# VH-VL binders against Uncharacterized protein At4g17700, part 8

Target 1, 164 residues: Uncharacterized protein At4g17700, of Arabidopsis thaliana (Mouse-ear cress) (o23610)
Amino acid sequence: MEEYEFLVRVREAGGFDIEHLMDTKPSSCVIGCREFDNNDDYNAHIVLFARMGIHKYNMIQGTNLQLSCVEKYNYRSPRVYSAFYITLIAKDPDACNSLVTFQTRVVEEGFNMTKLSCNIARPKPGPQENAALPRHSVDLEPVDVFYKGSLPEWPPEDAFNDNI

## First folded at step 1 (VH-VL)

Design i06 (framework fv_iluzanebart)
Fold by ESMFold2-Fast, scan of step 1:
Structure i06 (fold): chain C 164 residues (1-164), chain A 121 residues (1-121), chain B 107 residues (1-107)
Amino acid sequence: as target 1 above (164 residues)
Amino acid sequence: EVQLVQSGAEVKKPGESLKISCKGSGYSFTSYWIGWVRQMPGKGLEWMGIIYPGDSDTRYSPSFQGQVTISADKSISTAYLQWSSLKASDTAMYFCARLEYDFWSGYFDYWGQGTLVTVSS
Amino acid sequence: EIVMTQSPATLSVSPGERATLSCRASQSVSSNLAWFQQKPGQAPRLLIYGASTRATGIPARFSGSGSGTEFTLTISSLQPEDFAVYYCQQYNNWPLTFGQGTKVDIK
């Protein structure tokens, strides 16, 4: 089952960075990759989903990240639901407006966005490095600013615990 | 609510043909793969194959390729598992299950109640 | 094909005790591993997918751990309704394969 094998390879790669797998994609597979630009038919929805992911992360972590731009997204062309793996650049006003590559996965269940789920919302994992632990261990600076806005329907809180 | 309802138990003789069914309800039937799983008496679960009812794309486990036929009728939200000529070794419980895809991964989330097939002379 | 091996074949536990079930894959399946519960005369029921994610409606006493080739299902405080056969299943590689099952019996 070529399609299933391909989907497994996509999962092993994490779903966000899969351009190197597209040459081996079976013709029956409905996964697509897109660089984000202003000609995208999904422009408004992708931007909404990107902001949703940032908002979820801000609510859970107590941060105040802001969407800078959407870089790319991968999607499954669904007949029952849509799944989007969005890579974006976020700005952190609490860290001198530093830029963070951010990843979010949004699933649209049912037609017309009647049920939205955000299952992944996180800064992109950085490259691995084998460095000695610091001589002095320090806790992360506590964040006392919480981002609170109006949100689309979210899944239950316990559904997000495994993704943080 | 998602439900998969299977046809009733069957008692057959070797050499007879058989077609059992699995009817889905409570979801978009044409948008999920349906899989078939065999469980021989006192044994574990064996994956047989899957079908995507929207376009009838069908994939078989290598162990079952050519032994059974999987099909679907999307107009009545029903998947089928069929034998042209039954053998005593086909005696088993047969389950259908819906395959949930969350983009790349596939796992069975909802199962039918099972159809017991007994083949004896 | 990837061979899934479960141990022990049978586990006898008293209500309220912890049960630990093991599943080993013949090669890495990453975290693409599901656990199912099957009671006599019933269909299997999904408990866990992605090695550690509980399916909707599954009680918190069920937890899964592991990655690669070694996986564990833990039932922290066994209830009378938990006596059943438990199967692991990999969905990393074609064909999909199940373990042979672990039967959890009352002691």
Scores: ipSAE 0.014, ipTM 0.510, lowest interface PAE 7.3, mean pLDDT 78

Design i07 (framework fv_iluzanebart)
Fold by ESMFold2-Fast, scan of step 1:
Structure i07 (fold): chain C 164 residues (1-164), chain A 122 residues (1-122), chain B 107 residues (1-107)
Amino acid sequence: as target 1 above (164 residues)
Amino acid sequence: EVQLVQSGAEVKKPGESLKISCKGSGYSFTDYWIGWVRQMPGKGLEWMGIIYPGDSETRYSPSFQGQVTISADKSISTAYLQWSSLKASDTAMYFCARSEYDILTGYYFDYWGQGTLVTVSS
Amino acid sequence: EIVMTQSPATLSVSPGERATLSCRASQSISSYLAWFQQKPGQAPRLLIYDASTRATGIPARFSGSGSGTEFTLTISSLQPEDFAVYYCQQYDSWPLTFGQGTKVDIK
């Protein structure tokens, strides 16, 4: 039952800020936490996913947020899918280059990023806002367009298999 | 209460087509996957495939790829399993089951329909 | 595909005794394993998911353990209503696969 209690607490915390829960993680739970490091074996994927989240948010909200740096990420990676909860710092040029803590969740289904979904892309909720996610709020949407423009910066041409 | 109600038993001949149904109620139908599981007489459970009714995304077991079609009509909260041409070897109990795709729990079947018995004989 | 093997095929125990059922995966599935109970003429019922988490409404006498390739379902004090076939299922990898089942007979 310890695993059930742990997973309930992770969900209530929204999946992004769970470091305080990791000391109580049962060995059966397959959730990892990492501070972002440029030497990380996941660094290309995490940066790509961070940019996907910002791009999706900008397209929907009409904003121009830019990736400043990735702070940390949590991941859950059974072989059926992989889910990444990324916390990053974005710069807002429309607000005097102010820094915004931003959160995005990217799910990879299938092998070699065959299907990628970005279903959370938002500024980090404030202390008075509910950070917990409803169980049925997860929408698995493929990414239709990662970037728009004549001069692609990221991802690399082969970053997505049949998804870009 | 969550319920999955399946269509009634079917008796068919080889070569005939068939479409059976699974109607969900008591929950948001488009927020959950619906899987189909076969159980041959006296045998165990075999996963056939799964559908996400929100966008009609499907995944099939290799053993059933091209053998059946899974579909859903979200306007009436119903999922379907269909054969274009039945074989005697399709004689089995067919169950539908709900799976919540959750970041933390993955895909497991938490609620099941009562089953549809399909008998194919000449 | 991942092959799930259950043992024993049949288990006969007296009411009140402990029953232990095993499930082995042909390769590591971490903790992505569920246990189901199927009574004669009924649909399967979820007992355990994520190897050790009891589903809603499942009595405390049912417990699951294990990770990787070896998993166990334990019924601490078998009741008459526990007569059933028990199946394990992995959901770590596509395609989803079930074990062959263990039949639990009372007495």
Scores: ipSAE 0.014, ipTM 0.535, lowest interface PAE 8.1, mean pLDDT 79

Design i08 (framework fv_iluzanebart)
Fold by ESMFold2-Fast, scan of step 1:
Structure i08 (fold): chain C 164 residues (1-164), chain A 121 residues (1-121), chain B 107 residues (1-107)
Amino acid sequence: as target 1 above (164 residues)
Amino acid sequence: EVQLVQSGAEVKKPGESLKISCKGSGYSFTSYWIGWVRQMPGKGLEWMGIIYPGDSDTRYSPSFQGQVTISADKSISTAYLQWSSLKASDTAMYFCARHDYYGSGSYFDYWGQGTLVTVSS
Amino acid sequence: EIVMTQSPATLSVSPGERATLSCRASQSVSSDLAWFQQKPGQAPRLLIYGASTRATGIPARFSGSGSGTEFTLTISSLQPEDFAVYYCQQYNYWPLTFGQGTKVDIK
């Protein structure tokens, strides 16, 4: 099926950098690419999800990455869930405050953030690395690496202040 | 208490149609996925597919896509598994299970008692 | 698809003794592994998910460990009601796949 084939291409491209595929998107497919905009209907959720992804990565890797800004996100909203593919810039205080392009995928199932899972939380893969999502027969969403902890709290007011 | 109650045993001939049911109670039926699992006589468990009753979003295991139809009627908190034309190889115990797909993982937490389907010529 | 292999096929244990069941995945499934108990004529019962987290109401004598490709279910002091077939299931990749089962019999 046409929609299925499009979703397979999105998965193979990794879900985060898919702008080049959008001209072939079937009209029935509820997937979109958006630059981050403070006036988006999802802006507060996107920032929360970005922090969730960084928090998960920090917990697993023992790092201290901090959210700098959100660059863009792609979304897929088929009926009872929404999947968000968020590209953000993180600051690494353990590496001379270097900036890292970071990717996280968050699935919101149910209404009002009733169920959240963070399935991808990683620095953006290099050009030669396999960025493809795990194979699934029907869905774009991988079924691995669920985040099972409490929702992360917003950083303190001074969390984004420069260390002088 | 969370309960999934399945319909009774069925004896059918090849080529006949069949629809079995799974009724949920004790929880918000429209808020959880329901999965179907096959267990052939003396064999292990095989995942068939899942449905979200709130809007009937349905997903199949690749090996069962096109072989069965999964549906739900949220007004009576009941999920269904249906065959248009049974084969002898469909002889098995069929379980429904509440499936927490996203957020809490993709595992089964509560199970129905099972429906035995026997298909013989 | 991911192949799940359980060993041994049958384990004979006396009440009060420790039972150790193994589950191997054909490739890494991280910690996305569940364990189920099934008694004859009954539906499976969830024991463990996330490789090591006990489900609600499951006695402390059941514990799970492992990650990647090698997983273990341990029953520290086997009770008469624990004689059953035990299945592992990975949920890291689609389709979801189960092991063939380990039967725990009375010695």
Scores: ipSAE 0.000, ipTM 0.458, lowest interface PAE 12.5, mean pLDDT 77

Design i09 (framework fv_iluzanebart)
Fold by ESMFold2-Fast, scan of step 1:
Structure i09 (fold): chain C 164 residues (1-164), chain A 123 residues (1-123), chain B 107 residues (1-107)
Amino acid sequence: as target 1 above (164 residues)
Amino acid sequence: EVQLVQSGAEVKKPGESLKISCKGSGYSFTTYWIGWVRQMPGKGLEWMGIIYPGDSDTRYSPSFQGQVTISADKSISTAYLQWSSLKASDTAMYFCARLSEYDYVWGSYFDYWGQGTLVTVSS
Amino acid sequence: EIVMTQSPATLSVSPGERATLSCRASQSVSSNLAWFQQKPGQAPRLLIYGASTRATGIPARFSGSGSGTEFTLTISSLQPEDFAVYYCQQYDDWPYTFGQGTKVDIK
């Protein structure tokens, strides 16, 4: 598969459910897929980013979703930017603790100072809904209200609590 | 429609100060990085630095650190490039360019450019 | 800093012919490479990003390939409006750096 065709398919799939495309991934492409586990190199970061996405969604929608677990993430990691497409399970205490598959994208900009942006935070679209991501869209709020700052010292003291 | 409109050509003498501008329109100015690029007469492009107008976070290329000041006024959607004391070697075309919103696969790249401001420094 | 080197400095091609331009990085930039076109007196125009993805509105005759340290821009059937200077630029690491340019001239 030509790299351009591969990237178009990744965008059309929304960036979260792309395992079916990975067999055709060009070697030059720096996107990868990972199942989440507690010994993952990015464990503390991924859990933090998952919580940030849920928090953003709760603020905007007035919900009280809570992180249950992380299922998987896709990543893209050039030296000046890192992007994480995280799929997680959230529980909704306002709906008898029902489980919701949830998606969030967090971008970490290097540039010698860390800046974090959360552009996507949503329940996973259903089979009849459009899951494709627009090239330059921000769905929930303007980027100027996104988090900016340094990554916390790793591992955070309470990182071991993120397994629930 | 996204546009970056730069200020007009300048003719200055060595030792004078100068501030040139780049006004963004057709998009949310505070949510995109703006970069400055120098092109000496008959030469190629050189990255000078970049600013995020929402909080004025500014990064310089090492060769331009201390040579120029990059700033922005988000209330009027305008970025600036400034010299305290011009030199003949500052004679060049200066471009501003917008760094794209993060692409979901590829990151950020320069997607829109201003028309350029010619700065001539001569005695 | 990452040094970008373009070759040749000048490429002479007849209209309708294929032009192939090269760009080499001093270290790997993965696929974080863009190509720009500049005509005299004008601002640069984005052609390709991500080494091989055409920007919106760019004709299909422009294509990019390569990864790591070796990159190529190909114009499959050169049109009169394509005579210009072409620059590659890496955005893998700070500071971002440009190649010195390849001028595409009429043979």
Scores: ipSAE 0.013, ipTM 0.555, lowest interface PAE 7.9, mean pLDDT 80

Design i10 (framework fv_iluzanebart)
Fold by ESMFold2-Fast, scan of step 1:
Structure i10 (fold): chain C 164 residues (1-164), chain A 122 residues (1-122), chain B 107 residues (1-107)
Amino acid sequence: as target 1 above (164 residues)
Amino acid sequence: EVQLVQSGAEVKKPGESLKISCKGSGYSFTSYWIGWVRQMPGKGLEWMGIIYPDDSDTRYSPSFQGQVTISADKSISTAYLQWSSLKASDTAMYFCARQTWFGELSYYFDYWGQGTLVTVSS
Amino acid sequence: EIVMTQSPATLSVSPGERATLSCRASQSVSSYLAWFQQKPGQAPRLLIYAASTRATGIPARFSGSGSGTEFTLTISSLQPEDFAVYYCQQYNDYPLTFGQGTKVDIK
């Protein structure tokens, strides 16, 4: 399997529930699936990214979702363009604190200063909804203007110490 | 057909300013990064920096930060490399190159300009 | 900064023979490695990206292999037009870095 075709299939599957594709992953392709726990080396980063995704969704949709916990994440390097597909549980105070499975994709562009972009922030689509991403869509677009160049002034001061 | 066309050779004195150009055609100029690469006479390739023309997001190699300015004018599909004060050590061939990006897929230089020779001597 | 080291510095090969060029990274670059060919007076030309994928229009005699820190470019049956300098480049991390080049000379 060519790396390009594998990554296209990952994107077409939406990137979040790809465990069934992993046995066909080329050895040259750096992509992994991880369950979240407090021993994860990326604990602080993943929690920060989860909160950024919820924040972006809330700003755009006018909602007030809150992070309950992170369930799992998939990651894709290289470091110049690391992508994280995070599945989390959000709490909706406007709906009697009901729980919602939520998905966010955060890209971390490494270099002199870390740049973050959030290209997907949404409640998990139901089984009958189209979850696939268009082939020519998000990855050929410029970095999201709101998150381009720097982290938003919003991350709480304790974002990197949060063990949720 | 994708093409990157660079400005002509330059002969300059130390202390002079210079701005060279790289014009893209045959593709969506604002959808790809443009990188600059230096090659000193008889030496290998050195990456200097890149710019994303749609928003002028620019990243420099630490060795070139503060030494040059990279800019772009998307209205005419042209990227620029500029020196405020040239030194003899700036004598080199300068290439521009389009950096393909497919998000998580690849970041590599696929098309190159023909190069601009810059000679700086007293 | 990731340092890319190529070997040998010069490789002398006769037409029709196999040429094997090596590239080593000072730390893992996964598969984010490209190979370029440069002839005198010309711009570099992309041959291989993602360590092993041939660029459009590149002849089948060129092949790339490797991952992590060890990479190889192979030219299975060297043609007269293949005498050139070859560079590897990592694009896993910034700054982007090139090897010092391997010159493929006629024997």
Scores: ipSAE 0.014, ipTM 0.589, lowest interface PAE 6.6, mean pLDDT 80

Design i11 (framework fv_iluzanebart)
Fold by ESMFold2-Fast, scan of step 1:
Structure i11 (fold): chain C 164 residues (1-164), chain A 123 residues (1-123), chain B 107 residues (1-107)
Amino acid sequence: as target 1 above (164 residues)
Amino acid sequence: EVQLVQSGAEVKKPGESLKISCKGSGYSFTSYWIGWVRQMPGKGLEWMGIIYPGDSDTRYSPSFQGQVTISADKSISTAYLQWSSLKASDTAMYFCARLYTIEWGSTYYFDYWGQGTLVTVSS
Amino acid sequence: EIVMTQSPATLSVSPGERATLSCRASQSVSSNLAWFQQKPGQAPRLLIYGASTRATGIPARFSGSGSGTEFTLTISSLQPEDFAVYYCQQYDNWPLTFGQGTKVDIK
């Protein structure tokens, strides 16, 4: 499978649930799929990004979802755009602490990694709902722009150390 | 079939404003990034920035951030490169090029190029 | 910023000879490297992407190889129309960067 064809299939599948495509991944593609664990090299970043996605969703939708745990994430190796497709479990205190499978995509801009953006933040779509991958564009807004307006200022490190 | 056609040569004085254009045809203009590349006389290629015409999402090379403005008008499939105040050091050939990329890929190469616009800035 | 260095600056070769152009990256770019040809007074033309994949319409005499930090463009049996400047470009990391170019003169 050529890289182009493989990437089209990843795009059509939505980027979050692509394990079934990995057997056809060309050797030139440096895309990875990982289950989250406490010894992961990206642990701090993934938890931060997960909370970022939940916060964005809560602000826009008026919800109060809380991070329960991170289930898995797919990523590209650091390059022009580093992207993380995170699947997590959120708790909804406004619905008897029910659990919601949640998805967020966070991107770091290139070489200096000074810009973070969150383009997807939503409960996982149902089986009959198609969640196409984003267009060729990646939203590379600085983190301070993301937290503009009535959103809280960027929290201290300790605010993102818990999986709760 | 894919074609990028740039505006004609410009001769300007320092301090003047300028806006040059790049018109795409033969493909979905709003589905591809357009990049701008500078080539100073006798020198190599230097990437300036890119724009996604579908929503005017724009990214600049750090060396060109704040020096130029890149924009697009999707209704006429045209991208623009603009200076508010030209300098003699802006004398160069400016190319537009279509950027091929796919989300999740490591592929970001220019596959089709415009013919170039020569900009001469002299007193 | 990833710095791309090309060598030699100029190659003078006779028609039918093999030309080998080198491109070195200051850090690994995997296989995320493209080669462009630019003739005097013309826009650049994509030759190779992914270090070794020929673009549509590019003659078989052009081939690319390498990965990581060392790359080569080979032109077998050089033709008169191959007189041009050749640029390598990395697309592994932001910002996108070009080499300074290698000029190929046909004698």
Scores: ipSAE 0.013, ipTM 0.509, lowest interface PAE 8.5, mean pLDDT 79

Design i12 (framework fv_iluzanebart)
Fold by ESMFold2-Fast, scan of step 1:
Structure i12 (fold): chain C 164 residues (1-164), chain A 123 residues (1-123), chain B 107 residues (1-107)
Amino acid sequence: as target 1 above (164 residues)
Amino acid sequence: EVQLVQSGAEVKKPGESLKISCKGSGYSFTDYWIGWVRQMPGKGLEWMGIIYPGDSYTRYSPSFQGQVTISADKSISTAYLQWSSLKASDTAMYFCARETYYYDSSGYYFDYWGQGTLVTVSS
Amino acid sequence: EIVMTQSPATLSVSPGERATLSCRASQSVSSNLAWFQQKPGQAPRLLIYGASTRATGIPARFSGSGSGTEFTLTISSLQPEDFAVYYCQQYNEWPLTFGQGTKVDIK
């Protein structure tokens, strides 16, 4: 499959559940899939990004979701930016601690997290809903706008004492 | 030089079938998507759908799903738009256009257009 | 779907004057916005993509600006060949949608 066609199909699949497409990935394509574990080189980043997505959703929707664990993430790193498509489990204390499968996309642009953007933060869409990504997923709002105060310190304390 | 050349004007009666064409030249036909756009007399532009000629993967606008069929024959670098049964409301200019990708290799915009095919459906 | 609204419907301008055309999206399209020019009897011609990038061969008098939901096309010194209908189009998500057009007419 050509890279352009592959990337279109990744977006149509929503970018989060793309395991079925990986066997058709062109060698030139810099997309990868990983199940989350504590030996991951991006552990601290992924946990931070997961919290950013939950925080953005909570601020916009007036909810109080909390990170339970990270399930998996896909990444794309084709030059000046890195994009992370994170699937996580959130706990809803306002609904008897029910669990919600949640999705967030975070883009790191400008090296060393000098510009972070979160442009997708949502409960996982159901099978009847259109899960496709926007044709071009660009950050519409800097992540710092969704924090009423300082961004979490890097590395966050929780990134090293969480066992998720 | 990139060109998209469309078939000539058609005059049809309601209920008739029709297939119009768009032939690409001057580029690798299977490396780009082909979109179809309708323009009704005196009205604006409406996106109908697209096809990737490499494997004939198609996507339709919800407004046109089931009303038309988009196809392509990569061996002759030609895309098609087809109606099984024309209606008077199908009277319009139909354009094909090549879609290129943007920053992340997945976004699109129309960079080259065919000259248009006028379809008139009247009894 | 994202609804694109252009204003004004018609703009009457004399040659040499500046024309400013507006395009509004019902929800954010980032910078994934293109502008097209269409003359009577002709196919649309790409002018601007990415909200502000001129397509190859497009004169410098055409410029685009904006992001999110509010976009502007400016023609700094109208030439006789610029009298046409102009369309904006978002390509941020499916389905692709066009504005209804702004006709730039001679005063």
Scores: ipSAE 0.000, ipTM 0.490, lowest interface PAE 11.6, mean pLDDT 78

Design i13 (framework fv_iluzanebart)
Fold by ESMFold2-Fast, scan of step 1:
Structure i13 (fold): chain C 164 residues (1-164), chain A 123 residues (1-123), chain B 107 residues (1-107)
Amino acid sequence: as target 1 above (164 residues)
Amino acid sequence: EVQLVQSGAEVKKPGESLKISCKGSGYSFTSYWIGWVRQMPGKGLEWMGIIYPGDSDTRYSPSFQGQVTISADKSISTAYLQWSSLKASDTAMYFCARVDEYSSSWYEYFDYWGQGTLVTVSS
Amino acid sequence: EIVMTQSPATLSVSPGERATLSCRASQSVGSYLAWFQQKPGQAPRLLIYGASTRATGIPARFSGSGSGTEFTLTISSLQPEDFAVYYCQQYNNYPLTFGQGTKVDIK
């Protein structure tokens, strides 16, 4: 079974760096890789998901990381939910604006984003590092409970900013 | 509380059809996989397959592909395991168990189990 | 498929003593390994997942360790209710596979 072999390979790679596997993807597997593009139809949602992952990490770890840019995302929608594996660059204003490659997985469950969960929010592990730290367990709480108050403003204050 | 309640014991003859059930309660039935595990008398556990009730996506162990059918009815939170023609070698205890899908990996561990359904097939 | 091999087949331990059970995978399963307890006439009960994380309600005397191909379940200060068959299960690769079990007997 082609799907069995492909899903094993995706799982072994962790879901974030799977571009090298896409040539072997069975048509039955709804999974795709996207470089982040300002003209992408899902652009605004991916930025929101990225910010949610960073905020979750900051709340739990006591950091103050900020989104610099989204590098890429992978999506999987094989069933009633959609999962997004987002790779982004965050900056740490408390450490001279140093840059960190960051990973977050956001699951969209239910119609029209009625339930969002963030189950991975972490700096990208190095090849020899413990990938489970600071990985967080699955979080099925709604977005409004996740933030324990106000959600991020929509649209983001710089969503339509034409930076040069 | 999370519960999986299975149908009662069955005594059948070879060649007969059978459908056993597993009803989930106390959680979002459509958000978790349901797996089926066989345990032959005096032997260990053997995974048969899993189903995601939200869309009926079903995956079988290669050893059980084509031998059984797994299905689910999400309107009544019930999963099923079915044989079109039973064999004496199907005599076993059959367990259903819940599998968490919302982790960072596919095909997770079984966290809650049904009590089991004993199926005896003899002439 | 990944073959899971448990040793020993039977382990005799006195109450209050430490029991150590081994599980070996035929190829790496990372940390995607669970341990289950099964008592006669009962369904299996999840003890450990992720090789080392205790499931909800599982006493602290149960601990898991290992990664890759070699895993261990340790029961410190074994209690009378701990006499059972223990199974390891990998969930890194399809199909999901279980070990053959280790029976923990009194004495």
Scores: ipSAE 0.007, ipTM 0.490, lowest interface PAE 9.6, mean pLDDT 78

